# Designs tried in a protein design chat: VH-VL binders against Small ribosomal subunit protein uS3 (rps3). Part 4

Target 1, 230 residues: Small ribosomal subunit protein uS3 (rps3), of Nanoarchaeum equitans (q74mz4)
Amino acid sequence: MASKVIRKFIQNAKLTVFSQEFIRLYLRGANVSKVIIRQTPIVNRVIIYSARPKMISEERKAHLAKLLELKFGLEKPVIEVLPIENPNLDAHVIAERLAMGIERNIRAYRRLAQRYLETIMNAGAIGAEIVIAGRLSGQRGKTWRFKAGNLRKTGTIGQFELDRAFNIAYLKPGVAGIHVTILKPDAEIPDIIEFKSPEEISIEEIEKIDKEIAEKMKKYLETYLLAKQM

## First folded at step 14 (VH-VL)

Design y1 (from x5 with heavy chain L105N)
Fold by OpenDDE, look of step 15:
Structure y1 (fold): chain C 230 residues (1-230), chain A 122 residues (1-122), chain B 108 residues (1-108)
Amino acid sequence: as target 1 above (230 residues)
Amino acid sequence: QMQLVESGGGVVQPGRSLRLSCAASGFTFSKYGMHWVRQAPGKGLEWVAVIWYDGEEKYYADSVKGRFTITRDNSKNTLNLQMNSLRAEDTAVYYCARGPLYDVNHGYFDIWGQGTMVTVSS
Amino acid sequence: SYVLTQPPSVSVAPGQTARITCGGNNIGDEDVHWYQQKPGQAPVLVVYDDYDRPSWIPERFSGSNSGNTATLTISRGEAGDEADYYCQVWDSSSAHYVFGGGTKLTVL
């Protein structure tokens, strides 16, 4: 019995994820942020958060509902579309906009990435990252990385605090993957301890605080430099 | 209005140390990777080092690795290059240069300082 | 180490088109950037990302990159274009920024 329940749960989870991705793809251009699927014995609800809710017409909703029923077994789903508060702080929205922008002008990938990072940061983000992987220039696929603000490395910030999204730009020569990561301003960030290289430490400043520590640091620096030369 | 101004160059003996500084103005310094590039008299350009916008990552040319240290102070809009164990071959005009906005790879240099001359001689 | 090869010098008559090449193994797979340096001055970025151009650089300057050769093209050459030109790439394998040897452009 437990196995059957687990299987059903896994199946439902998979269906949910695939349905969500399908919805995002189907509504491409509407800047879909989040999709919530709630199944109850009475009604199946699909709640779509969008930065451009007006692009999702009643006809599109109706057609989407039919597709969801046909492809994923969602019986007569009710589609609800809601606006989002901060599109410029939404990784999915930014990823989609960037992807579509690159599709319109493949050569503008750098400028677009820079612009959207500015947009994200101006919206109050603590940090952000955009990674573009594909054949945008040259003869082979490459990866471009853009970073702004304070974005902690993976492991220091809970997965739930980072807004992450992936989108694909469909280009004539192929496809480009776009990853967007945003650390929102309301994220709880633990204190960051930055380790400075001994070479970056001002002995003069330390001397103002503690002369004994400064002397120890001088000796340490000397040893460090010697070791580095070996 | 965007400007980089190098200082700290001079004449030093081999084995000695020198610290170069670059003052940035006219742009948000903390958004850009910063570089040192040098040019020996009558020679071409040679990249020396880079430090990313947040100071977390640094890379050096093999020719200076272990001897030079690049640092930055975003609060003061300054870039520094600590040069230790200087050699005659380190003689060059040293330029500070700005990398692309937010870029952390595939970079170019769009703003350059006037350069400061470093001469290493006995 | 990745090596970029440039001709030592290129000559062009006024009003004619100058082409400066930068050779490298599969350089067409890399983003190539170009700099102009006049005597006693700091380098100036003239082309980046193979073909893109800063807004303050004249349209006469253009770039291309394919195969093993990148090319800086200067149309309608002027006396003021006389300078040293350097190509540059980022070598991800070694984490180095690499410059070509430079090309002296003479406008006759």
Scores: ipSAE 0.813, ipTM 0.909, lowest interface PAE 0.6, mean pLDDT 91
Fold by ESMFold2, fold request of step 16:
Structure y1 (fold): chain C 230 residues (1-230), chain A 122 residues (1-122), chain B 108 residues (1-108)
Amino acid sequence: as target 1 above (230 residues)
Amino acid sequence: QMQLVESGGGVVQPGRSLRLSCAASGFTFSKYGMHWVRQAPGKGLEWVAVIWYDGEEKYYADSVKGRFTITRDNSKNTLNLQMNSLRAEDTAVYYCARGPLYDVNHGYFDIWGQGTMVTVSS
Amino acid sequence: SYVLTQPPSVSVAPGQTARITCGGNNIGDEDVHWYQQKPGQAPVLVVYDDYDRPSWIPERFSGSNSGNTATLTISRGEAGDEADYYCQVWDSSSAHYVFGGGTKLTVL
């Protein structure tokens, strides 16, 4: 009996992460950070924190709301977009900026990583790390590691927050994975989101609406899981 | 105005020890990995060792592994190389060199000291 | 254990373009860096990441890297360019930093 409850909890936790990553992929370029999904009997709200909220138009909100209804069974969700307090301390924002910057100019990967680390540390981080892994040129995959400050202070939850994010740079030789880790002095407690009917959602339904996004989501998940094993 | 100044070189007999020091100024020392690179008289450059910006990781060329120890003191902006069990083949000018900002596993050497001579003979 | 091969010497006439090569297996997959060393002096970085130049280095210095050969190019060679030139990479298989043997550039 207890095993069945544990399996249900694990299933819901995986679907929460996947839905958050789907929203970040759909809104790529808008520097999405936290995504909070609140389901109540009266109000179904999706709260999206972005460093560039103006890039999330009412049209894009409406299309996303439809996709969330299709994918997650969330009836008529209300999409709210809020600004981020400090985007230069947000691992998701930095990872996306770096990934897109490398896509525009592969030759700038080192300068961009160095610049973003400086930005993170000047914004007050205790420590940070940027890892770029993959094929930027040629056939051999490589790993570049950039570090600043002290990441060994994890473990004091009331005073420190470890923020991690992953993103992908899509390049001609292949893909490059980008991991950003930021240790902050403040702590934020994540909300827990329960999904209505996660087992009913399929990739085929998403493909009918936006095949390009579905393809990117598959590739993102495969690359993300492999990069996490490093 | 960025500067690296090596010291501690000299003439020593085989099997003895020397400690080299490198004083850094004009940049934030604790943001950079630091290296030792040596050059035997009339010969090319040979990388010797690296230490990460925070001192957590150290790597050595095979020719010196087990005999040399690289250390740093970020409060004093100093890099050190403890050289034990010195051999005639260790005779070289030893350079202190700065790696790229924040980079811990790749890179180039953009600032060099003028070097300190170590001679192992007798 | 990764080996970088440079010619021991290269000569160029004044005003002409000098090319110094650095050979290595699949060196086009590496980030190649170049150093100039004049007699009695410490090395100076002249090209990094294959083709980027520090702001204090004249635009006459440039680099390229493909296949098994990286090349340092010095346009409009001057007597002041006479020096030893070294290429360098980071070798991921050994986790070591590797220099080529050096090339003496002579301007005749």
Scores: ipSAE 0.591, ipTM 0.821, lowest interface PAE 1.6, mean pLDDT 83
Fold by ESMFold2, fold request of step 16:
Structure y1 (fold): chain C 230 residues (1-230), chain A 122 residues (1-122), chain B 108 residues (1-108)
Amino acid sequence: as target 1 above (230 residues)
Amino acid sequence: QMQLVESGGGVVQPGRSLRLSCAASGFTFSKYGMHWVRQAPGKGLEWVAVIWYDGEEKYYADSVKGRFTITRDNSKNTLNLQMNSLRAEDTAVYYCARGPLYDVNHGYFDIWGQGTMVTVSS
Amino acid sequence: SYVLTQPPSVSVAPGQTARITCGGNNIGDEDVHWYQQKPGQAPVLVVYDDYDRPSWIPERFSGSNSGNTATLTISRGEAGDEADYYCQVWDSSSAHYVFGGGTKLTVL
């Protein structure tokens, strides 16, 4: 009995992570940070933290709710959108902004990484790192690494919070993965809860609803799996 | 406004040691990787060594590895190069150079000192 | 280590366009940087990341990089452009910084 319950818990946790990543991809551009899914017998609450909550219109919430119910099996989802207190310390927000900035101007990747790293440090981070990996202009994949502050000395006094995020810049030569790591001094509810990767997402079912999102999700999964093996 | 000023050059005999210093001003020194680049008389540029912004990593050209030590003191805005077991082929103008902000690889050198001359001769 | 090859000299008539090449195996996959060095002076960065210019460098200086050749282009060459020019990359396999041998530009 315990084995069946444990298997269902693992499967539900995996589905929850995939749903969270789908929501971030679907709402790309709205700077989504945390996505909290609370399942109850009566209603499923989907709480979306965004640095640009006004970009998540009621129409988009309704469409997203339909997608979550019909294709991800979240019964009666209620979508709530809340603002972020400090977007400049949020790895998901920074990774998305950097990815979209590089898509607009590939040549600005260094300047953008430097600017965002300065922004992160000025917002109070102890240390931060931005890694850009992929093909920006040539055929060979390269890795650019930018570091600030101290990621190694967390100290034994007080608590710390490690915020990590990954995003993808979709470029004509190919794709580039963007990893943002921010070491914060304070502890709050963890921003990163990682289980297994979204390797088993049903891209075919998403294609039936929105071909553009399905294609982006496919590229996200391919790049994620490639980056994980490195 | 932003400046790098090298010092400590001179004439020394082969096998001796010399210590170069580079004083930085006008920018936040601790945000940048720092380099030494040398140029033998009438010859081209040769990269010598790098030290990361926090001093945690150092890399050296093969021609100087094991003989030269790069260090920095971020509290004094100084970069140093300890040169041991000097050879005639180490004769060069030594430049202090600044790497890109926060960048720990793929660097270029946007600020250079005027250099200090090291002559190794018997 | 990775090797960069530059011609030892290039000449250009005043007002004409000078092109200085930097050869390397698959250099189009590298980020190439260019420096100008006038006699008795320290080098000055003129192009970085293949194509970008520091704000103090005039638009006459431009760069390109593809295949096995990176090129520094100086439009409307003038006497003040006479200098040695060096290309440079970071070689990921050695974690070393590599310069080309240098090219002396003469404006006649």
Scores: ipSAE 0.659, ipTM 0.856, lowest interface PAE 1.1, mean pLDDT 84
Fold by OpenDDE, look of step 14:
Structure y1 (fold): chain C 230 residues (1-230), chain A 122 residues (1-122), chain B 108 residues (1-108)
Amino acid sequence: as target 1 above (230 residues)
Amino acid sequence: QMQLVESGGGVVQPGRSLRLSCAASGFTFSKYGMHWVRQAPGKGLEWVAVIWYDGEEKYYADSVKGRFTITRDNSKNTLNLQMNSLRAEDTAVYYCARGPLYDVNHGYFDIWGQGTMVTVSS
Amino acid sequence: SYVLTQPPSVSVAPGQTARITCGGNNIGDEDVHWYQQKPGQAPVLVVYDDYDRPSWIPERFSGSNSGNTATLTISRGEAGDEADYYCQVWDSSSAHYVFGGGTKLTVL
């Protein structure tokens, strides 16, 4: 019984992560913030939060539903699109806007990053960071970092509930990764983050369920352990 | 309208201390990294120190590390440089300069003060 | 420490194009910035991020950066362009801002 529950959980987690990214890519330009997939024995629901819900037509929903069924095995999903309240405090929205902005004018990457940081801060964020990594100019990839406000990062896992997003700008000379991190004003600072040690995860048990996920987790753990030793 | 004005320069003996100040106006001071850059007479530009917008991070040139301290007061739009254990080679015009908005790497200096002369001589 | 190398001097006739080089190991991977300094004055940013230009700087000023050489190009050189020019980068490895030695541009 535990095995079945774990399998279902892993499957759901995998579905959620991959489908979210797929949906964001498919609906690029619609400023998708959050995607929630709820699977019930009766109906599969996909709830999409967007800063531009009107850009997601019924036709697009229908097509997306078919794709989700085909690619992820989500049977007859019902797609619901909802607006978001604060797009300027949404890392996914900002990342997409920034990426698209850079695509329109590659030379404006700094100005755009600065502008969006101002936008985020003006919206009430405690802190924000934008990282652009890629080939914007020259032969090699560069990394630009922009930071505003107070963003406390402890290692790879921020002590705070950070809103993080990644997007890609497709450029003529190549691609650029856009990382956006926002510390929202309502972020609860947990006094004690009891991180369950990744060490408690049995890779062997995961291997019995999904070898690919197990490999990824193994790599993650290795990286984690290395980081811990540093 | 954007302006940086340095003060505090003068003649001082080796081993002594001097404090430079830079007054900023015409922009939101607290959003920018601020720098000191110096230029010895007849020589090129040398970066001295940076302090980030929130004052949390500071970096120094190796030539001044351990002797100079950069500070800022965002409430007063002021940048300071405490120079201790001054040497003859510290003789230079010291410029206050503004870094790019929110930039934490690959930065440039877009606004400069007029500079203040520091002479270290026995 | 990262080192930027500039020629000590460059001379051009009025109306001609001046090119000032800045050499550095894999400088093409760095953002290069350029400053103009006239005698007795503070430096002025003329080019940033390899090729971008402040709005108040004439279009005659342009920049390029590839390989081991960054170049500041001043087209249609004028007497008023006579100055010292400095290239500059951020060296992330040492956490230093690095200037070139400067180039004196003479317009003859």
Scores: ipSAE 0.784, ipTM 0.896, lowest interface PAE 0.6, mean pLDDT 89

